# VHH binders against Protein ECM9 (ECM9): the designs that were tried, part 43

Target 1, 377 residues: Protein ECM9 (ECM9), of Saccharomyces cerevisiae (q02202)
Amino acid sequence: MQSSLPLCREFFEKITAYLDYHDFRLTITANQPSITLPYYVDEKAHSIELIIFKTTFLSLFQEAHTYFNKTFSDQSGISNENIYYMTVGFLLTTPENKTVYNVHEDLLKRYFQDNSVLVIPDLLVKEVRLIQRLLCSSNNRINKSSSLWILYRKLFVLSLDANTLVLPDILFVFHSSGSQHFSNYYCWNTARWFYDNLPYNKRIELFNLTKRFCFQNVKDCSSWSALAYMVCQQEEKKTDNIRDFQRLTSSFNVPFKINKVDLNFQVQPADAFTQELVKWIDRTYAADWPPYLCLLQITKFNITLRIEMDSVLLTWRNEILNFEENSGHIKMINNTPIVPEKFSNDLLTSVNFAHFGYKKLFLNKFLDKNKKEQSDS
Short names: E, the ipSAE of ESMFold2; O, the ipSAE of OpenDDE; V2, 0.75 times the mean of E and O plus 0.25 times the DockQ between their complexes.

## First folded at step 25 (VHH; framework vhh_8ghr_2)

Design o5 (from l1 with E55D; at its last look DockQ between E and O 0.51; V2 from the best seeds 0.00; counts 0 for: pae E 5.2 > 2)
Fold by OpenDDE, look of step 25:
Structure o5 (fold): chain B 377 residues (1-377), chain A 121 residues (1-121)
Amino acid sequence: as target 1 above (377 residues)
Amino acid sequence: EVQLVESGGGLVQPGGSLRLSCAASGFTFSEFEAISWVRRAPGKGEELVARIWPDSGYTSYADSVKGRFTISADISKNTAYLQMNSLRVEDTAVYYCARESFYGTEGFDYWGQGTLVTVSS
C-alpha cells in the first residue's frame, strides 16, 4: 500500500539509517544549485551527516500538515503507520505542536502495549535514534525543543523495559546537542533528570561528560549549572526528578521503578571538586562567570565547603587588591567587569580584568555584600 | 532462573577471618544490579552488612563492620565476596547474599539460602 506520506517515510528511513553510528549529524541548510537531490549523505569512516535542503524541509512540512488536516477532518481509513510518519514530519518541522506530540506519544504507548498497533520493525531503537538525531541537529528550533527533550525522557523509560540495548548510547546527546548550540537549558535540565535516575556507573559517565563539556565551554551557563547540581544535588529537585521518573513509568505501564538504592552516592566529593575547580579557575585565568557561579552554587548548599573556602577567599581577596593597586579599580556594570579603554588592545590585561573582576564578584556574592555595588552602577 | 548461592560460612574463633562467596546465576553482573550481604543474628533484626555495584566497584558498609569487612566482586566469575576479618562474637549470624535492581521492584528481589557464620571461643 503506497504510503500516503512518501516524503515523511523517506525521511524516517534516512534518519534511522545506520543505527549503530553515534556520530550522526542532521544538518538543515539552504538549497544548493548544484544539488538536485532532496538529501545529501556524507558518510565518513566514523561519522555520518544527513543534509536536508530547505526545499525538502518545506515539502516535508507540507506533506505532514496536509495529511494532518485531512485526517482530523475525515476519520475514515486512518492508518496508524501513516499517522506515525505524519508525526515524524511534525517532529522535524514543527516540534512544539502539542496536539501532534500527544498523538505521537499515544502511538508509542499503544505500540508498547500492543506491538500490532504499528508495523515498524525495531521501532523503539529507531525512535530513540530519531529523537537523538533531531536533538543533535544543527537547527536551534529542533535541538532546543522542550517537547523533544521531554520525549527523550519518556523514551529512556520505555527503553528500560523494551530494549536495554539503547541504554549505552543514551548520554552522548548532551555533549553533542550542547556543542551545536550553547546554553541549551532543556538539554542540561534533562541531563540533571538523567543524573538522578541513573545507576552509579552511568552517573559517573554523565558526570565526567558534563565536566569535560564545561571545561571546554566556559561560557555555557546551562552546562555549568548542571554540573553544579551534579556535584551538590538539591534534595527538592532530586525528589522531583525521581517522582517524574515514577510518573512516566506508571504512564507507560512499565513495571520498573527506581529503587532507593544508594541514591545519595556521589561521583566526586564536593570538596574535591571544589578544590579542582578553584585550581582550574586560577590556572586558566577564567574570564567568564559560569565557573565562578558554579563554585558559588556548590558552596551555597554545603556549610562544610563554606568553611573550607576561607583560605581561598583570603587568597583571592589579596590577589584582587594587589591587581587593583597596580592596574586600577575594577568597575562592574551589570555584574560584568569592565575593561578600561586604555587596555582594550591589551589581551592579557583585558583577561586579567575579567578574571579578577569575576573573583571580586564571587567574593561579593559569597559574602552577600553585593547590595552596595549595584547602587553605585 | 536467577539464583544466588552462598558458601564459605563456618565456625571461627574471635579475631579470625572468613571469606564468603556468592555465586550468581541466571543473570550477569551489570550496571543495573547491586549485590548485598545481609545478616540475621538470633534475636536481632536484619542488618545490611555491605553492598557492591559490581560493574563500577562502588561499595558501602555498615558502620558495625567498616574497616573489618571487604566486599568485592569478580565479574568474570559472576561472583561476589565478603572478606571478614577481625571477627567478633557479635558477628555471629546467618549471612545472606541478595540482589537489588536499580530499576525494578523495591528492595531485594532475589536471596540466597544463607550461610551460617559462628564466632565462638
Scores: ipSAE 0.646, ipTM 0.847, lowest interface PAE 0.9, mean pLDDT 91
Fold by ESMFold2, look of step 25:
Structure o5 (fold): chain B 377 residues (1-377), chain A 121 residues (1-121)
Amino acid sequence: as target 1 above (377 residues)
Amino acid sequence: EVQLVESGGGLVQPGGSLRLSCAASGFTFSEFEAISWVRRAPGKGEELVARIWPDSGYTSYADSVKGRFTISADISKNTAYLQMNSLRVEDTAVYYCARESFYGTEGFDYWGQGTLVTVSS
């Protein structure tokens, strides 16, 4: 008879363990020659890290895969609980296996309708912890899994049920997951979804977290794109993500909808954010494109913002002209400013070529957009 | 049974102060609910005066009361407060404590009975 999936069960319990206000992080790392431990727990003052060595990670996959093959060949010893733990093993190792993901989701849906389907204590709470902690892992296949991010949205919706309400630590997940992998596309697209579906207070917190992340990770184009979305959404009020939330509530037979009592809600007015971003660009001599692209995205939706930019554009144009008079024409290859060879060892001048080059690129793109919109009237 | 009980209303002179309390029972403050003070003046509709998410402490105010009113919450007592300073005649109203359910069938799912605040000479 098939035993009880000891690795899948053990890591489920380790990953879903309650932590009294400590942060949890999952790390998969290469084996060390002198260390034979399969995994260990690294506990610090405010955090716990579960470190799994690669050979143990591979053994976990093999255990889950062997059990999966058993479900095709031999039906004896197959239980819903063992199927669940097997799917956990796959979520940990190969989260994009759609067949197993669908089995996992089906078990969750059935459990929500009938708690006797799975006799695992506190399962919904543990499931939320599992997915949150997987999304915070150092392994990019897990951290960037579109399937796990989609499951996270579904678990949020399910957690709103009064009988099973679970309060996921959404802000920690976005900060931790975003920090683990540069330009994490699925992480930041999920942040957009949550921004549209979170209550006023949490939406403000998510906006501020995203903004701080962008300024601390200037080259991260996915986070800047999410920030631009959040600023623009305050005026555009697109409903795509709200409709998806409503589709999910219907799918789970959860009776909730989003109740909004103030449709003029704004976290930070777009003009105030625009002024802050322009000031930041000028003060720091910003030499990376994502902040400038963020400005372009924000200013295309609001005629008042376009007018407010007139003085900025004039100032930047004069700065660019003065710089080119003193240091030479700024050349662009694939929208990237090129530092002339004679300045390659001059750090300040090299930064200035990038800074004024990106201002020049912004100005050209902004003026073409502004000219087109005036003619379209 | 969810219940909200207001107290602290009364008669006060213009320029005076009152502190309203809203004692909650049958639930613990969560991140998805806000406690709001809503007022109804004679012949007027409802006005959302102040809102707090007790878990985070975030607050918002109507323009008409900003700088004069302060909303707060004591999670350990499961109670929200509205400190009303520099009261004006136009602040005269029945003040209701309400729980704002962001997810649900209605915007405010529970209401207190109201407490009358009269600002007059």
Scores: ipSAE 0.094, ipTM 0.522, lowest interface PAE 5.2, mean pLDDT 83
ESMFold2 (binder alone), look of step 25: mean pLDDT 80; pTM 0.810

Design o6 (from r5 with G36S S55E; at its last look DockQ between E and O 0.01; V2 from the best seeds 0.00; counts 0 for: pae E 16.9 > 2, off the site)
Fold by ESMFold2, look of step 25:
Structure o6 (fold): chain B 377 residues (1-377), chain A 121 residues (1-121)
Amino acid sequence: as target 1 above (377 residues)
Amino acid sequence: EVQLVESGGGLVQPGGSLRLSCAASGFTFSEYEAISWVRRAPGKGEELVARIYPESGYTSYADSVKGRFTISADISKNTAYLQMNSLRVEDTAVYYCARESFYGTEGFDYWGQGTLVTVSS
């Protein structure tokens, strides 16, 4: 039993240390027979990896758990700082423990109102680093913790109210978290929230990061859905995430700062993006559905753009007709184009079945959606 | 009111199969709504297991279940399914059906009550 929490304190110091990097990864891995180190920092030119070995991870849990039980049994060594460090150990080891999450958040709320509650230098900066770096974990339980993503939003709100120049660094978090876990809904839904609430300059950075990620990870439906959201938001300007920002500001008993919301969503005009996406689909013979679904989502919510798609749809229809005349009818199973067995060794033809199959699926859904909305109007 | 109702959970031996169902009411599947299966094992966090966009038929899976689980949807029955094959002890969890809101706060706007899957002899 360790009542002073030396392991949790050491972890906090390691995970919140200032480091000059462009990307971060947190890795929890099995012990190796010859390794006695509790942590390893692998510093590269533009990225840093913090490695925590399994025995260290388990020792952190044991220390935090022992202290937690001590809090209910007797009072030796109880202080706000020790409670905070205990919760840090739990955020790493069991981030979905709601009881401990609530204790952690309560300490932050009290600290924001009265800085003497926790005597830890630069606490808000270190807290932001802690949460960001936890979210860069390759461990699915930590990276996809809804509690940690919600806390990250709350820390963004707190950072703005403190009138601090410390902004959450959004580039490495979304890049690292998204690249480590395919179709990470929690990550990309949080990116939508940030897109709506970031200052304009950072909104541009997030849009371009998301767009780049989508084109590098074509099959990632969650990132393409977030990109479609960002394009649509430029014209729809839905307020749901803005209202959530206001709600979070109120939950910390902070003066209301509505005028921090930047309503300029114009990063790339929707017609310019659509033209770029259509040209990319045609040039690369795109053979995966998420880009087409992105295009369908954008055209659903922009009536002018839907009308301007008519020439694209005519061109694609003619391409599909010509392909089917020469290669046979495209069959779909569960909305997935099927490559006939006789073409399974013909790579170009196999790609074309997928490419024109998804164009056909897009066309059918675009036309069915348009007819349904006309009859429902 | 919007409801998601899971069924099909139970006790199964390792290597066995189960089929989970998620019946939706209060809304119909649209092109922009995803239906997901999320699981929560004892002492572990939430894991997004599988996702489908019902009208497009696009699917995605967690690496831990790829090749073993198949998500599908029947729009006419307003129901999503999770076919779980080659079950392992580590698949033991409460499985939730959840609706992804394209414009929602915090990811999923509606959750089912969950159905327990226990993989043990």
Scores: ipSAE 0.000, ipTM 0.236, lowest interface PAE 16.9, mean pLDDT 81
Fold by OpenDDE, look of step 25:
Structure o6 (fold): chain B 377 residues (1-377), chain A 121 residues (1-121)
Amino acid sequence: as target 1 above (377 residues)
Amino acid sequence: EVQLVESGGGLVQPGGSLRLSCAASGFTFSEYEAISWVRRAPGKGEELVARIYPESGYTSYADSVKGRFTISADISKNTAYLQMNSLRVEDTAVYYCARESFYGTEGFDYWGQGTLVTVSS
C-alpha cells in the first residue's frame, strides 16, 4: 500500500539509518544550486551528516500538514502508520505542536502496550535515534524544543525494559545538543532529570560529561547551573524529578521504580569540587560569570562549604583590593564588570577587569551586600 | 532463575580474617544492580554491612565495619566478595548476600541462603 506520506516516510528512513552511529548530525540548510537531490548524506569513518535542503523541508511540511488536515476532517480510513509518519514530519517541521505531540505519544504508548498498533520494526530504537538526532540538529527551534526533550525523558523510561542498544548512548545528546546551541535550558534541565534517575555508573558519566562541557564552554549558563545541581542537589527538585519519573513509568505501564536507597549518591564531594572550581577559576582567570555563579549556588546550599570558603573569600578580597589599587576601581553595570575605555585595547587588562570584577560580584552576593550597588547603578 | 550463593563462612578467632564469596547466577552484573552483604546476629536486627555497585565500583560500609571490611566484585566471574579483617566477637552472624535493583522494587529482591561466621576465642 503506497504510503500516503512518502516524503515523511523517506525522511524517517533516512534519519533512522545507521542506528549504531551516535555521531549523527542533522543539518538543515539552504538550497544549493549544484545539488538536485532532496538529501545529501556525508558519511565519514566515524560520523554521518544528513543534510536537508530548504525545499525538501518545505515539502515535508506541506505533506505532513496536508495529511493532518485531511485526517482530522475525515476519520475514515486512517492508518496508524501514516499518522505516525505524519507526526514525524511535524517533529521536524513544526516543533511544539501540542496536538501532534500528543498524537505521537499516544501512538507510542499504544504500540508498547500492543505491538499490533504499528508495523514498524525496531520502533523503539528508531524512535530514540530520531529524537536524539532531532535534538542534536543544527536547527535551534528543534534542538531547544521543550516537547522533544520531554519526549526524550519518556523514551528513556520506555527503553529501560527494552534490551535496547540505545541505552548506552543516552547521554551524548547533552553534549552534542549543547554544543550546537549555547544555553539550552531544556537540554540541561533534562540532564538534571536524568542525573536523578540514572544508576551510579551513568550518573558518573553524566557528571563528567557535564563538567567537561562546562569547562570548555565557560559562557554557557545553563550547563553550569546543571553542574551546580549535580554537585549539590536540592531536595525539592530531586524529589520532583523522581516523582516525574514515577509518573512516566506509571503512564507507560513500565514496571520499574527507582530504589530510594540510592538517592544520596554523590559523584564528587561538594568540598572537593568547590576546591577544584576555585583553583580552576584562579588558574584560568575566568572572565565569565557562570563559573562564579556555580560556586555561589553550591555554597548557598551547603553550610559546611560556606565555612570552608572563608579562606578563599579572604584571598579573593585581598586580590581585588590589590588590583583596584593598581588599576583603578572596578565598576559594575547590571552585574557586569566594566572595562575602562583606556584599557579596551589591552586584552590582558580587560580580562583582569572581568576576572576580578566577577570575584568582586561573587563576594558581594555571597555576603548579601549587593543591595547597595544596585541602587547606585 | 536468579540465585545468589554465599561461601567462605566458618569459625575464626578474634583478630582473624575471612573472605566471603557471593556467586550470582541467572543475571549478570550490570549498571542496574547493587550487591550487598547483610548480616543477622542472634538477638539483633538486620544490619547492612557493605554494598557495591559492580559496574561503577562504588562501595559503602556500615560504620561498624569501616576500615576492617572490604567489599569487591569480579564482573568476569559474576561474583562479589567480602574481605573481613580484624574480626571481632560482635561480628558473629549469618551473612547474607542480597541483590538490589536500581529500577526494581524497593529493597532487596533476591537473597542468598546465608553463611555463618563465628568469631570465638
Scores: ipSAE 0.522, ipTM 0.796, lowest interface PAE 1.2, mean pLDDT 90
ESMFold2 (binder alone), look of step 25: mean pLDDT 81; pTM 0.817

## First folded at step 26 (VHH; framework vhh_8ghr_2)

Design e1 (from l1 with F29I; at its last look DockQ between E and O 0.02; V2 from the best seeds 0.00; counts 0 for: pae E 9.6 > 2, off the site)
Fold by OpenDDE, look of step 26:
Structure e1 (fold): chain B 377 residues (1-377), chain A 121 residues (1-121)
Amino acid sequence: as target 1 above (377 residues)
Amino acid sequence: EVQLVESGGGLVQPGGSLRLSCAASGFTISEFEAISWVRRAPGKGEELVARIWPESGYTSYADSVKGRFTISADISKNTAYLQMNSLRVEDTAVYYCARESFYGTEGFDYWGQGTLVTVSS
C-alpha cells in the first residue's frame, strides 16, 4: 500500500537510522540558501546530527494534519501503519497534542495486548530511539514536552523484561537532553521516576551519571534537585513513582514477564555523598546556589547527617568570619550575595564573595530550619 | 499471496541437533513483522518456542528451550531458521513457522504447514 504519508515516513526512517548510535542529535533550524535538500546529515565517527530545515518541518506538519483530517472524516481508508506515521509527524511538530498522543499510545497498547510473552518488536526498538532522539533535540518545545517524557516512561516499562533490560543508552537521554536545555524539569523529574523503578545496578549508574552531570553543570537547579532526591528519597514521592510504574504496567497489560523492581532498595550512603559534596564545594569554591541547596535538602531529610554537619558548619562559619574581616561584610539581596562594586572587575574576589555568601546563606537556612523544628517539637 | 514453508524436520536421537528453515514469500520482512516458531506436541497445547524480529535481530525464547535453541533470520533470503541443539524427547512436536504483524489484532496471521520433529532413542 503506497504510504499516503511519504514525508512522515521519510522522517521516521531518518530518525531511526543508525540505531546503534547513542550520540544522535536532532537539530531543527532555519532554511539555508545553499542547501536544497530537506535534510542534512552530519555523520561523524561517534556521533550523528540530523538537521531538519524549517520548510521540511512545516511540510511534515502539513502532511500529518492533512491525513489527520482525512482519516477522521472518512474511516474507509485508514491503515494502522499510516496512522502510526501520522502520529510520528505530530510527535515532532506538535508533541503536546493529547489526542494524537493517545492514538499513538493506543496503537502500541493494542499490539502488546494481542501478542504472546516472547515479544521484542523491531518497532519498539525504533520507537524508543525515536522518542530518545526527540527528547534530545535542539528544540525546547520537543525537549521539554511533558507528553514525550511520559511516553518515555511507558516505553521503559515495555522494555523492562529479560531480553530488553539492557537497552543501550536508556540513561543517556538524561545527560544528553539535560545538556541541550538547562533546568529541564521534566527530564530530571523523569530521572527521579527511573531511579525508583530501575534495577539496582542501573540505579547506581543513574546516580553516578546524575552526579557527574551536576558537577559539570553547577547552575542547573533541576539536576541538583534530582541528585538530592536520589540521595535522600522522599518516601511519599517514591511511593508515588512506584505506583505509577505499576499503573503503567497494568495499563499496557503486557503478556511478558516484567522484571520486578526491588522495592526495598537502599539508597546510596548519604553520609559518603554528603562528605563528597562538602569537599567538592570547598575545592571548587562553588559560587552558585544549587550545590548548597542540594546539601540543604539532603541534610533536611536525614537527622544523622544534620548532626554530622556540625563540624562543617563551624568550619564554614569561621571561614566566613575571616573573609568578612578582610574583605567586608557580605550583603545578601533576595538570597543572592552582592559583590561590592569595587571588586566587580576582580574575578577571584567576586567568586569568593559568591562562595562565602552562599555558605553564609546555607548556614542561615540550616539554622533557621533547626529553630523551626525545635519550636514545633 | 503470503506463504510460509517449513523444512528441516525429521527423526533425531536425544542429544542430537536439527536446523529448521522457514521460507517466507509474498511479503517483505520489515520492522512491523516478526517470525515465530510454534510447536504442537501430541496431547499438548500450542507452545511458542522462539520469536525473532528479523530487521533488528531481537529474539525471544521459551524457558523450555532457552540455551538449546537459536532462532535467526536472513533478510536477504526472507528466511528464518531454528537451530535446535541438545534435543530431548519432550521436544517432539510439529513445528510451525508463523508471522506476526505489529498492527495485527489476531496475533499470528499466517502459518506454515509445519514440519515434524521426532526425538527418539
Scores: ipSAE 0.025, ipTM 0.239, lowest interface PAE 6.4, mean pLDDT 87
Fold by ESMFold2, look of step 26:
Structure e1 (fold): chain B 377 residues (1-377), chain A 121 residues (1-121)
Amino acid sequence: as target 1 above (377 residues)
Amino acid sequence: EVQLVESGGGLVQPGGSLRLSCAASGFTISEFEAISWVRRAPGKGEELVARIWPESGYTSYADSVKGRFTISADISKNTAYLQMNSLRVEDTAVYYCARESFYGTEGFDYWGQGTLVTVSS
């Protein structure tokens, strides 16, 4: 069918196409002389990259904005479908345009109340794919869009009432999106929200995905903080996420609430995870702060676990003292261990300064927090 | 239509064993729903005995049966099982198979008819 938005419609069809692969990446890049098509699909056995060439991206921007301006001038030919496709173009090119975001959301809300509002086949499934694949973009304006991450939460809620099978596919986005941008705050806070609002089977899947990601991306502070959250089950934040879910279900007139059988349920007990993390730190000579901060966060509110850490702390204290006797005092600037210049070309010694430096920082923060907690209890 | 059908109850001596079956129809037990065994002894309320999410293999048990009872599932037969070993007189109850819905008003949305287990000398 003829459309006043052929480029945005073609983009929608490309980005929402069904593909059975293990990983996804969206890339916007310069045109290449060897490729004349507006899009290129780099398909491998276990991953897909959808490439949008820059001239295509700019044409989508121009088409969407021209149509947007038309809605203020010539209103005789305006259809809900064309408005939807225009907003899809904006989600790609200017995802934080709140006016167009609100138009997009309004169309979705109206569609779920009355399916005749949009005559687009399989719309919910395609909308979920659209948002997931936008969030797998290497472009920071798109990948880190708070609006798109919030829309993803809303689509999850809407999918529960729409009787749509989106739950099997809902979790891959955290790995793919997290991999595209280091310490993606919005990605991992959304993962926390999902963890609190998913059935147990999916919580296990998300926990294991997050744990694998953290150990593969040791410097990623946002992912380690999400893992700590999942292990320690901070009650106030969990209550906030469940309340937000209920707020969204009410907002979309979805009649569901979460039935929880055991409020103390954990995918991995905190003491077991703590032992695993301590062993990993020691075995790998961990030289980055996020794992240590994760350990601090987990032990913060568990008095039994804080006491059980005493033997670990004694061992680490003795290791630090021995290292400083042999290699010199560890200097800290802004809570960062400093490698002396004379060792800058000795990679093993440089790692040891960071390793024992972060153990020293951990000990100081743990003991200060433990003493304050005891005196305040 | 969603149905759960229990079988395998009966009379057994203390220390004996029974295996209960819960055949599911109208849905696939490998989805995100949990299958539970709940028992009701005469004059007592309901006790959640065991739970399984068949796809992940996650299970949990009441303290009163831990180490003696084992819940399992065969996805290909769409059936959950409760293996009850070292049975005691206090295990005497009507045992119900139930489906747990994570989203909903009540914790269990479908129940079987129940099967009586009697443990006596």
Scores: ipSAE 0.005, ipTM 0.366, lowest interface PAE 9.6, mean pLDDT 82
ESMFold2 (binder alone), look of step 26: mean pLDDT 81; pTM 0.817

